# VHH binders against Uncharacterized protein AF_1353: the designs that were tried, part 6

Target 1, 325 residues: Uncharacterized protein AF_1353, of Archaeoglobus fulgidus (o28918)
Amino acid sequence: AEEKWKMKVIWHVDTSGEPFMDLSPDGELAAAVDWNNAKIYLVKPDGESVVFDIQGQDAVKPVVSGVALKDGVAYVLGSYEDFVGIRKYSWNGEVGEERHGWAGSVSDNILRSPSGNHLCYLITIDAGKQELYCDGVKMTLGGDYYFLNSVSDSGVVVISSGDGTHVFKEGNEVLSFNTSNVVAYKDRVLVNEEDFLRVYDLSGNLVGEKEGYTFSLTTLLRWTLLPTERYIFRYEPLEDTHVITWDIKQVETLPGFPQFANDHFVVTSKNGVLHCYSLKDFHEVFSVEMPEDDGLIKLSDDGRVMLVSGENGGYWLYVSSENNF

## First folded at step 1 (VHH)

Design Q3 (framework vhh_7qbe_3)
Fold by ESMFold2-Fast, scan of step 1:
Structure Q3 (fold): chain B 325 residues (1-325), chain A 120 residues (1-120)
Amino acid sequence: as target 1 above (325 residues)
Amino acid sequence: QLQLVESGGGLVQAGGSLRLSCTASGFSYAMGWFRQGPGKEREFVASISRSGGSTYYADSVKGRFTISRDNAKNTLYLQMNSLKSEDTAVYYCAAEPWYLGKSTSDYGYWGKGTRVTVSS
């Protein structure tokens, strides 16, 4: 029976449209997009917030496709009036842009690595022609339509199209697979091949495998993997969350669906409640009732700050109180 | 609070067909059908994701039953074909906002059930 943390909502805003948000790994800054009103909120864990108009002086409302935080700056990926690319916001206002394409270009998605060391985004500049930008370096992609699956702290970048996947490191393709169900973690790649979950290193050596432990990135969100340094979390519909080691052995079962994991904590949801477990011994650190259904969840590395969205917008920032009993 | 309203149960001859409906109020949910036969525990029949893009079936009904939804009407359907005496049960509609499951414990909201009797 360990002491549980008390999490308190210190900031909330009602928004509409698809939720786009990020929380810095240290918990010092949250970013949340009001998609319908073209605004970005930046929020500190003391509840202080600022808001900026993403549209600026443009006559056309931007189509936002994502947000990522890096070094105290929010990178807002969008299709803007005369370009596609990034608008950057710090606590003190807009600090720059990265402009690509032309007025008919479309932004696809943006991902940072878990630590924030690497940032990639994908844009479509012309029919069937895409550009991938990683840490300021451009790569032009072929005639297929790709999706950016994952970016790892080791600089591994995974893109997929249909049943195919390409894995890059430092601008070079290092691996390819005939499946779209591929996720990177550091210098490891998790692959759903046939009826197996397989782990490969970047030289293509098989590190571990298990029959029947499959996942899908495109057909069922509940059939997904959350890799961390010590464990991989996988939802099993009959048994809830399986806790799996990197040699693909189950060591624990946790109740509910895994929503988020970092190297220190995993957050599961069950019957409208979010439960946070420490990866040291799987004791429950805190539980809070969810404000709405099926939103996004982000947790700081130390577990003290949590950002939650609603399914169709709305954001809540939770912070642990000093008297955690 | 979410309300689930079921309809379509009744008496049908073996080899016949029935369509069950379940109308949900409120917000979007992952949804499933479960059944409980005489003297049996409640068992999984079929489930469908919030978008309708993913479906699961129990082995005993696969190829005979089809789960579908109309999100504009907030309605879940179960089309039951080639009915057998073993399909006689009370059929329950279930909903869960957080995940798509195959266990009764995976679902937080339940309908009152509709009875299906398959005669020889």
Scores: ipSAE 0.000, ipTM 0.135, lowest interface PAE 17.4, mean pLDDT 83

Design Q4 (framework vhh_7qbe_3)
Fold by ESMFold2-Fast, scan of step 1:
Structure Q4 (fold): chain B 325 residues (1-325), chain A 120 residues (1-120)
Amino acid sequence: as target 1 above (325 residues)
Amino acid sequence: QLQLVESGGGLVQAGGSLRLSCTASGSTYAMGWFRQGPGKEREFVASISYSGGSTYYADSVKGRFTISRDNAKNTLYLQMNSLKSEDTAVYYCAAGTRYWTFKESEYDYWGKGTRVTVSS
């Protein structure tokens, strides 16, 4: 087998602290946070970059909880000196903010849908009072331990508190489950319940199930599965990555751990190498040595641009040789 | 389902050493050790990358503890030297599915814990 694409590093920065990064679906903009120094880098696929101080006028350095890109703007979720919420950065500088709560409030997490058409973030205003913001619309929640699990391109939003999960579309609750192990993709919901992996539509109809084919969702970097338009990629200890259809039939096995998938590609890692496979026929499109042993991976929809983090915040931007500009 | 089993805990004198082991029922990606003392929150101790080439330690244990792994045996180790009374805790093995980290919230699988008591 032959690699069709040569990927090369066109931009790198050393940072420290928790990695927060995003890559626009079209690959035209990358965002990467230097957590300990409260800085954000914005990077283009030609390697040009700018850096901004997230602190602004604050006397106290912010605590960043995530970043998401939407329409050329990086939305940085944080706990700032006198509020929690969003600071917005474009290539030309800070372009706005969304202020909520007060200095004692806490930012939780931020997610966008794969296309970027929907963006949600969760904050804790006070003990027992959380607010979910989706596309500028607020929903008040009554729990301290709610977690934003997923946001789909169909506007499906999944939130959980550990032992229960609520699924919303357009502000209305459409489904609920007694487990925290729930994720959405478009208008489908994946649930781990009663020793089954189950797939539901938004009317509560069962589309597929398999006994013992379970997953766990207890952390921010949690997924043992990655749903896409045609397939779900599930890591099985001892068997690497299973490729399964939405009616839960296994069709392929790929080596390594699934790091990232979109509707066109999946990236797995094994023995310090990242392998990218096309979802059309699972031929390998490219492979590169991972710059660190572990890291987060984001890939553009066309597979041309890839953003990789190191274990504790360093970042590398890869671009295919035919699109370096 | 992935299962983690810790062993090696016990009673030890201050200044002594213990080696903890954690065996997984299958392949893991990220692994780490956390501990919880009586009446305290669970805290991070050490983590290790899949290849074993990168490690992270809490400041309180740096220079005294060494984390290592044997992927052929699906086993994680914690070598604890120069033990102090403050190291008394239940030690938990944890495994994550994406990458290694020092954040408790980023680990999906947990063992039942093994008790370490350091006497003066």
Scores: ipSAE 0.000, ipTM 0.250, lowest interface PAE 14.6, mean pLDDT 83

Design Q5 (framework vhh_7qbe_3)
Fold by ESMFold2-Fast, scan of step 1:
Structure Q5 (fold): chain B 325 residues (1-325), chain A 122 residues (1-122)
Amino acid sequence: as target 1 above (325 residues)
Amino acid sequence: QLQLVESGGGLVQAGGSLRLSCTASGFTYYMGWFRQGPGKEREFVASITSSGGSTYYADSVKGRFTISRDNAKNTLYLQMNSLKSEDTAVYYCAARGSLYKPFYTEDAYDYWGKGTRVTVSS
């Protein structure tokens, strides 16, 4: 085992309400929403932070539905006084809006691809009418009530209803499934159907399958399945995290529940402790005590910055100790 | 398994107020209120997320009704102000089982209370 990294909390704030947060892939910026007070915090890995009032000049408090970071800007999805859409914040303040709908419209959710190259958000205009915005391009949805499940670095977008899933690339529907348990990674789609985990390419060719390896959304709309470049991490009750290859072969078992994975690291939680493992050899890189149970976790690509929330708010930013000489 | 019990219904004069309560036997994710008036289909009234962070209202009740919850007590509330004769209905508490169905449709909710009657007299 190699020497573990020392992770320190360099920033913390107490908040209340549903946690919404994002951490840039390079770790240079964190965004965290104080839902109940309608504020957004932007934080750098040196501990410097700024805070902005999301309500601004509005007479009514906005209802925030998510946040995503793109190119140093936090995109705050919300239902605002006279529109639904985005308010944008940079380190220096508010930098713009994307305005849709009217006061009666409702914001649903916002997702970016892991690298941040693609950003999508979903809004409900009226009963039976939704609009999906991806990289500035609008798609009108109707008939069913959809959720935005997944956005991949290859521009694959997955939307699901109770009756099925539609998979889009560059505005064109490429695949559909009669299940809601579908996620994308690059140009691959992972599907839970007929008690199988199945992997499809965008032409509908089956790449791999395994019976019994099912997955589903959790209470926080979190997947029990985390795909990465080399491996897929899946929680198996009583056995903890299974590490599987894209041809659906198990190569390792890691303790705990998989909370987050990128192309270099996976973070699991067990007995109130977060454990980070390198995907090169699965040695443990660091471990930290969780400040609260059942929070959200995001980790930078290099593993040096980690953002953690509580279930009902509260945020902690961890940074590795490095020699500055 | 999950049980919902409504209370707080009654007779009220037009322009008056009532507060409805719904107690769940355990923690719930999404919760909502639906109502059914005499000779009408059940319709959506209001819903609230698990944290209480997002609230949604039917156009007919916006600005008059407020939905809220106390998760420590597993209790949902509906504060009804400026009541109209058109608000006369049996009010049902519902807990959401499906996250993929619209929050304003009955089939999004797997758990239902037996209802509490609200009568608004003119």
Scores: ipSAE 0.005, ipTM 0.315, lowest interface PAE 10.8, mean pLDDT 84

Design Q6 (framework vhh_7qbe_3)
Fold by ESMFold2-Fast, scan of step 1:
Structure Q6 (fold): chain B 325 residues (1-325), chain A 120 residues (1-120)
Amino acid sequence: as target 1 above (325 residues)
Amino acid sequence: QLQLVESGGGLVQAGGSLRLSCTASGRTYAMGWFRQGPGKEREFVASISSSGGSTYYADSVKGRFTISRDNAKNTLYLQMNSLKSEDTAVYYCAASYIGYKWDSSEYDYWGKGTRVTVSS
């Protein structure tokens, strides 16, 4: 019999506004932003939670642009009353801030690498001037409007503007492409180029390619292609999720749209149901009804904790039991 | 931003044919045609996968309508044969980066529509 478990909702909160959330890879901490009320929730897998007011005593409601968890601390990216940058929250309360710019500056987005070893965020100080912060190190960007696409566990950072992309490692530009559809995984870069999916190493050598295997960011700012250690999951519209190897060979098809993948599991959505598959043999380990269509999803490395949002807010934390079949 | 522009609508007699076209300003993935008749809800007509290898049709149009695409021209087509008065509607082109073949809420981009009137 294949290992299979059931997931139970252990915590839920109704919120409104754009969903921003993160789940630590070990599943020990979830972070969820109530955008409209400017609050952050931190939740443990036993259902215990704390909530903090992001606005505090500020006269102006902050505009939150993202959240990421690193070493038990939630980094909340926002445009605040008199600055742009980060407010930090631990289980025991606020632990600091990173202040940049001025009241007219705007926060863009924040990403951590899958393991949490690297954390980057992008802010717009003034027209034509952005600052990228990676692990506390500042890089000034100018001349165009950039978006942070991807941060890998090897410290590869991908930014794009219009139809172009720049790839950095340790502050140095290593590659550039004439397309915005570029993501990194460790020291590999996946590029949608000339109607091909192409895989490059950081020296610019082509490792693999396949015509027609294109990918993009959705209108919900999610990639239709999810790279992992052994497989790449690609959505083929009106078909199923294609499971492909790094030499770009399809080895499996899974039903639905790939919502999330880590090195052990992939979660797809189909007809309002979330299905989780083990990467060992692609057997389904659990399924749950999705609370709302088009929500965000994060899964712990062991597949036992899952955080789900609605498309306009609301959060659900699911936890498994090994004996719950 | 992606733009979709429909063309080819018009007046036609019952039993006649029309070909609708939809041109996109850039690359698209799943695409579909939806229609809305007078005083009715918007309904699914047909959809096509990004490669053109998979097509889906509403039961009311199966055997009469053919959906196709030319990816080199970023253009979607709907060939409508054996038209009936019930086919009278505004026809909308839609594109999605996540494709549910008959759920209009999963289509992210929409054209402004082209009117088809079938007279008896």
Scores: ipSAE 0.000, ipTM 0.188, lowest interface PAE 14.4, mean pLDDT 85

Design Q7 (framework vhh_7qbe_3)
Fold by ESMFold2-Fast, scan of step 1:
Structure Q7 (fold): chain B 325 residues (1-325), chain A 120 residues (1-120)
Amino acid sequence: as target 1 above (325 residues)
Amino acid sequence: QLQLVESGGGLVQAGGSLRLSCTASGFTSAMGWFRQGPGKEREFVASISWSGGYTYYADSVKGRFTISRDNAKNTLYLQMNSLKSEDTAVYYCAAKLGPYRFSDTHYDYWGKGTRVTVSS
């Protein structure tokens, strides 16, 4: 049995409102929104932090809809006094805006790919009219009400209405499905259709399938599906976390509910404790008590920095100590 | 798939009250109410976390509307008091899929809406 890492809280803030946060893949920058006070915190793994007023010079408090980190800059999606779009913050202050719509427009959501190489956000300009922005490129949507489901490191973008999904790459629709339960990972798409979990490549070739092994929420059943380079993690009631390959074969079971996965680690929660497992051999790397139930969890690629929220706001930044004896 | 069904809409006089309900066919995480009035863009009304520990309201409805949920019944409520003519709208119920998707503002499932008309 390998000795576990010791993770310690190096930064904490009490906030209120819906948690919006992001952690850079290298762990060098965390971003956390105090939703009720319209503030954004930027935090380094040494515990240094800066805070900025998202409202700025506006007379009206902004409604924040998300945050994403890219190249040391926090992109704050919101409905602002006279526009909808992005306010950008670096460690040294505000560095720009992306302005769309008008005062009556509403922000929806913002997602980046796991590496941060791609960034998309969705806004509602007017009744029945949405705009999707991906890496500065606009796509106008209409007719149905769409959600932005996922953005992959290969530039695959998934949008869904209530009963259908469109998959785009470089502005071109490559696949469509008659289901809303679709997520992408690199150049692969995971689909819940006809009571199957199915994996497709971008040419529409079926890579794997399993009947009844779907990702959905039903009464008393939990849903989560976390794709990574080698494995997909799925919660199964009574068995906890199933570790499955891309041809949909189960190879392992991990205790608890899967909260976060990257290409190197998976974090599960069980009985108020977060457990981190290495994807090399599934040995447990660390465990820490959860500060609150139902929080968001983000982990750096090397597993050494973890950002955790409470359900009602509040943030904790954990860092591994090299002096763990 | 998960379905949301709104009920409780109707015609009410200004100053009156209505309670909207939204029943989910299965488990939901965070839930919210949105509305779209005649000639207006769709706007946020209120949201509630899974536990009910956090609620948020649009400034136009604070002090008049109360959002609540009964997880045992998979039902979301909006108690609307002191109704004004400007509250006239189609009200939509919305739900998030996962308990850990609170950083996402998109709602994974939407109801078809229930009409509320406030007359003078």
Scores: ipSAE 0.000, ipTM 0.211, lowest interface PAE 12.5, mean pLDDT 83

Design Q8 (framework vhh_7qbe_3)
Fold by ESMFold2-Fast, scan of step 1:
Structure Q8 (fold): chain B 325 residues (1-325), chain A 124 residues (1-124)
Amino acid sequence: as target 1 above (325 residues)
Amino acid sequence: QLQLVESGGGLVQAGGSLRLSCTASGFTYAMGWFRQGPGKEREFVASISKSGGSTYYADSVKGRFTISRDNAKNTLYLQMNSLKSEDTAVYYCAADSTFYGRWLPTQESDYDYWGKGTRVTVSS
């Protein structure tokens, strides 16, 4: 049976600048960073929140590059006064840090796998030298400027530099490509090669392909292709989302641009409205008007908690209630 | 807990050749050679990727030294040709147990395992 959910904003804060946020997969904790005021907000689905100052030394404001939630702790990646790395925040305050580099180093980006079982972050130690940290293990990178593209629940890590991409598992390079448009899902790698979407296993075997199904990374660092356990969601021009299987066959079309997908739901946006669809039968379970055009969204595994950011800042936490009839 | 054992050092005449070997007790990623001459700081000589497909050399040894590896034997080599008196040093094998990406490590701090060194003396 089709469910109808009412989504209500239970928490909001006005900020400025690019969105840095995360929502735990179980929906029990949201993290939102106001980098302009150097503050982190932690919010529960009942609307309770705490706020902490993120500050560098001697009144120097930190440069924040991202946030990720793992096991009830927010990992804030930043360039702080005398180091780059992580400051860790729990509901009860700062609980630790990971210090790297020196005052001239710069933080790049941070990603966790969808379940949160793997967390990686990238820092630039000096010109031509970067360090990638994955689950506490350091990998030294040099000679080019790398970007962390993707981290999978199977521990597959994708980095790109210029027009090339390198794929690692457990510290070993397993695949490389002459394109930067590469993302991982579990032990599969999705690649925009020439005019094809191609899917490879970690041994380099081609498992599926489709001509014309190209994809890219948007200016808000969202991929136009979102893989899940059963389906891959791809944006097609004219704001349509194609629903394709892992053998690269289209089974459905959903209106709008795919903003987020997990193993149970996909959220698309069209004309300032977010639409959430169940992956069981693609019926719409809720829709809400976006507070601003574009931005990021994160949805809990059960679809009941949603965190939305604005393009220019601001965060809104939505929680559902079921209609009892 | 990885161990590195160097061998092949000795006395050689200027213009001669010598081959150094380094055997690792287990898996290594990038590997390199460093050297320390009498009264000098330790300096980089050469590095090689895990596959052996990429190599990098210090300017002082380019065209004269060749780094290679045999992963079936867990062994790193340094073939030293056209030896000069300034090549006199203790040569250290180094291994990185972490991944180093497309560009090879060239700093001492990039390596986490070190051998005890093998002495090379180049005489006139």
Scores: ipSAE 0.000, ipTM 0.108, lowest interface PAE 19.7, mean pLDDT 83

Design S1 (framework vhh_7sr4_2)
Fold by ESMFold2-Fast, scan of step 1:
Structure S1 (fold): chain B 325 residues (1-325), chain A 121 residues (1-121)
Amino acid sequence: as target 1 above (325 residues)
Amino acid sequence: EVKLVESGGGLVQPGGSLRLSCAASGFTFSSYAMGWYRQTPGKQRDLVADITSGGSTKYGDSVKGRFTISRDNTKNTVYLQMNSLKPEDTAVYYCARGYTKYWGSSYEDYWGQGTQVTVSS
């Protein structure tokens, strides 16, 4: 049996407003936005932190819509005084901007792929007109209001309105669905349609399905379905997390709601406790009491660094001690 | 022009039920999160319930198990079913359109005019 890890809070800040945060896959940098005060914190796993003013010299407080970490830089998506787009922050300060639109344009959301090799963000520049930026390439969208659902490590980008979804790869639309509940993992697309969970490849071939295995997007924009390399984690209301293979067979049940998964670990929450399980054998590698009910959770690839938010702000950074493996 | 029109408020006795409706127009309703908030005089607006474009719901702790939020995208309407009403549920109830990511009065872009709910004998 492997030794249970000891996780300790090494950094905390009280904030207010919607949480926006990211943790680099290697755990070496965390980014956390104090929405109400227009500040961004960058934090290292030794607890050292720096803070920057997102507003800068603007007279108008920005409306932040997300943050993503890429190559040691935090990309802060916002509606700023005279533009919409990105302000970029490194450990040493602001390092640039991506400017689009005009005063009154609105930022929508930003996502990176799990490994960080792709970054996309969505903005609204006028009523009914949106622009999607993926790795610096612009796509103009039509009269529906879309949301960026997911970005995969293979460059699959999923956008949805309430009535439908479009799936892109390398700027080309490869699939469409008449439901909004669609996410991607690598070159696979998971779809909630006609009371089924369905898995498609990018050629539109159905590779698996199961009736009743529906999923949806929660407040704080978390999916009730989390795909990984080996397993898919799905929340079953009134039960627990079902662990499902890619041919849609349940192989395990884990207690609670699935908060986060990567290719090595899954974190569930139950009765105010976060539980982390190894995907090798589903043994529990650590547990910690949640600082607040409901929030965002991000875990490093090796499981040793975890970033947690409250539902309406507040951030906690956990690291494992060296004498636990 | 975005419009949110609430209906269904009124006077009800403790233990009674009310169903609030919010009819939306002027935007693609199915693409937006919708919420219900309430406010008593001298207090901030508090989240009662919200529902995402995908149908996921969240409730304030004081109403869990008693209230149910739902939406009908074909009618551009969001509903709040209020059961087992208590005197402390007395408030003005507001329908709000959320940003795709934002909740609360500082984050909502459009609000209805409100509908009064009074729970007393």
Scores: ipSAE 0.000, ipTM 0.181, lowest interface PAE 13.5, mean pLDDT 84

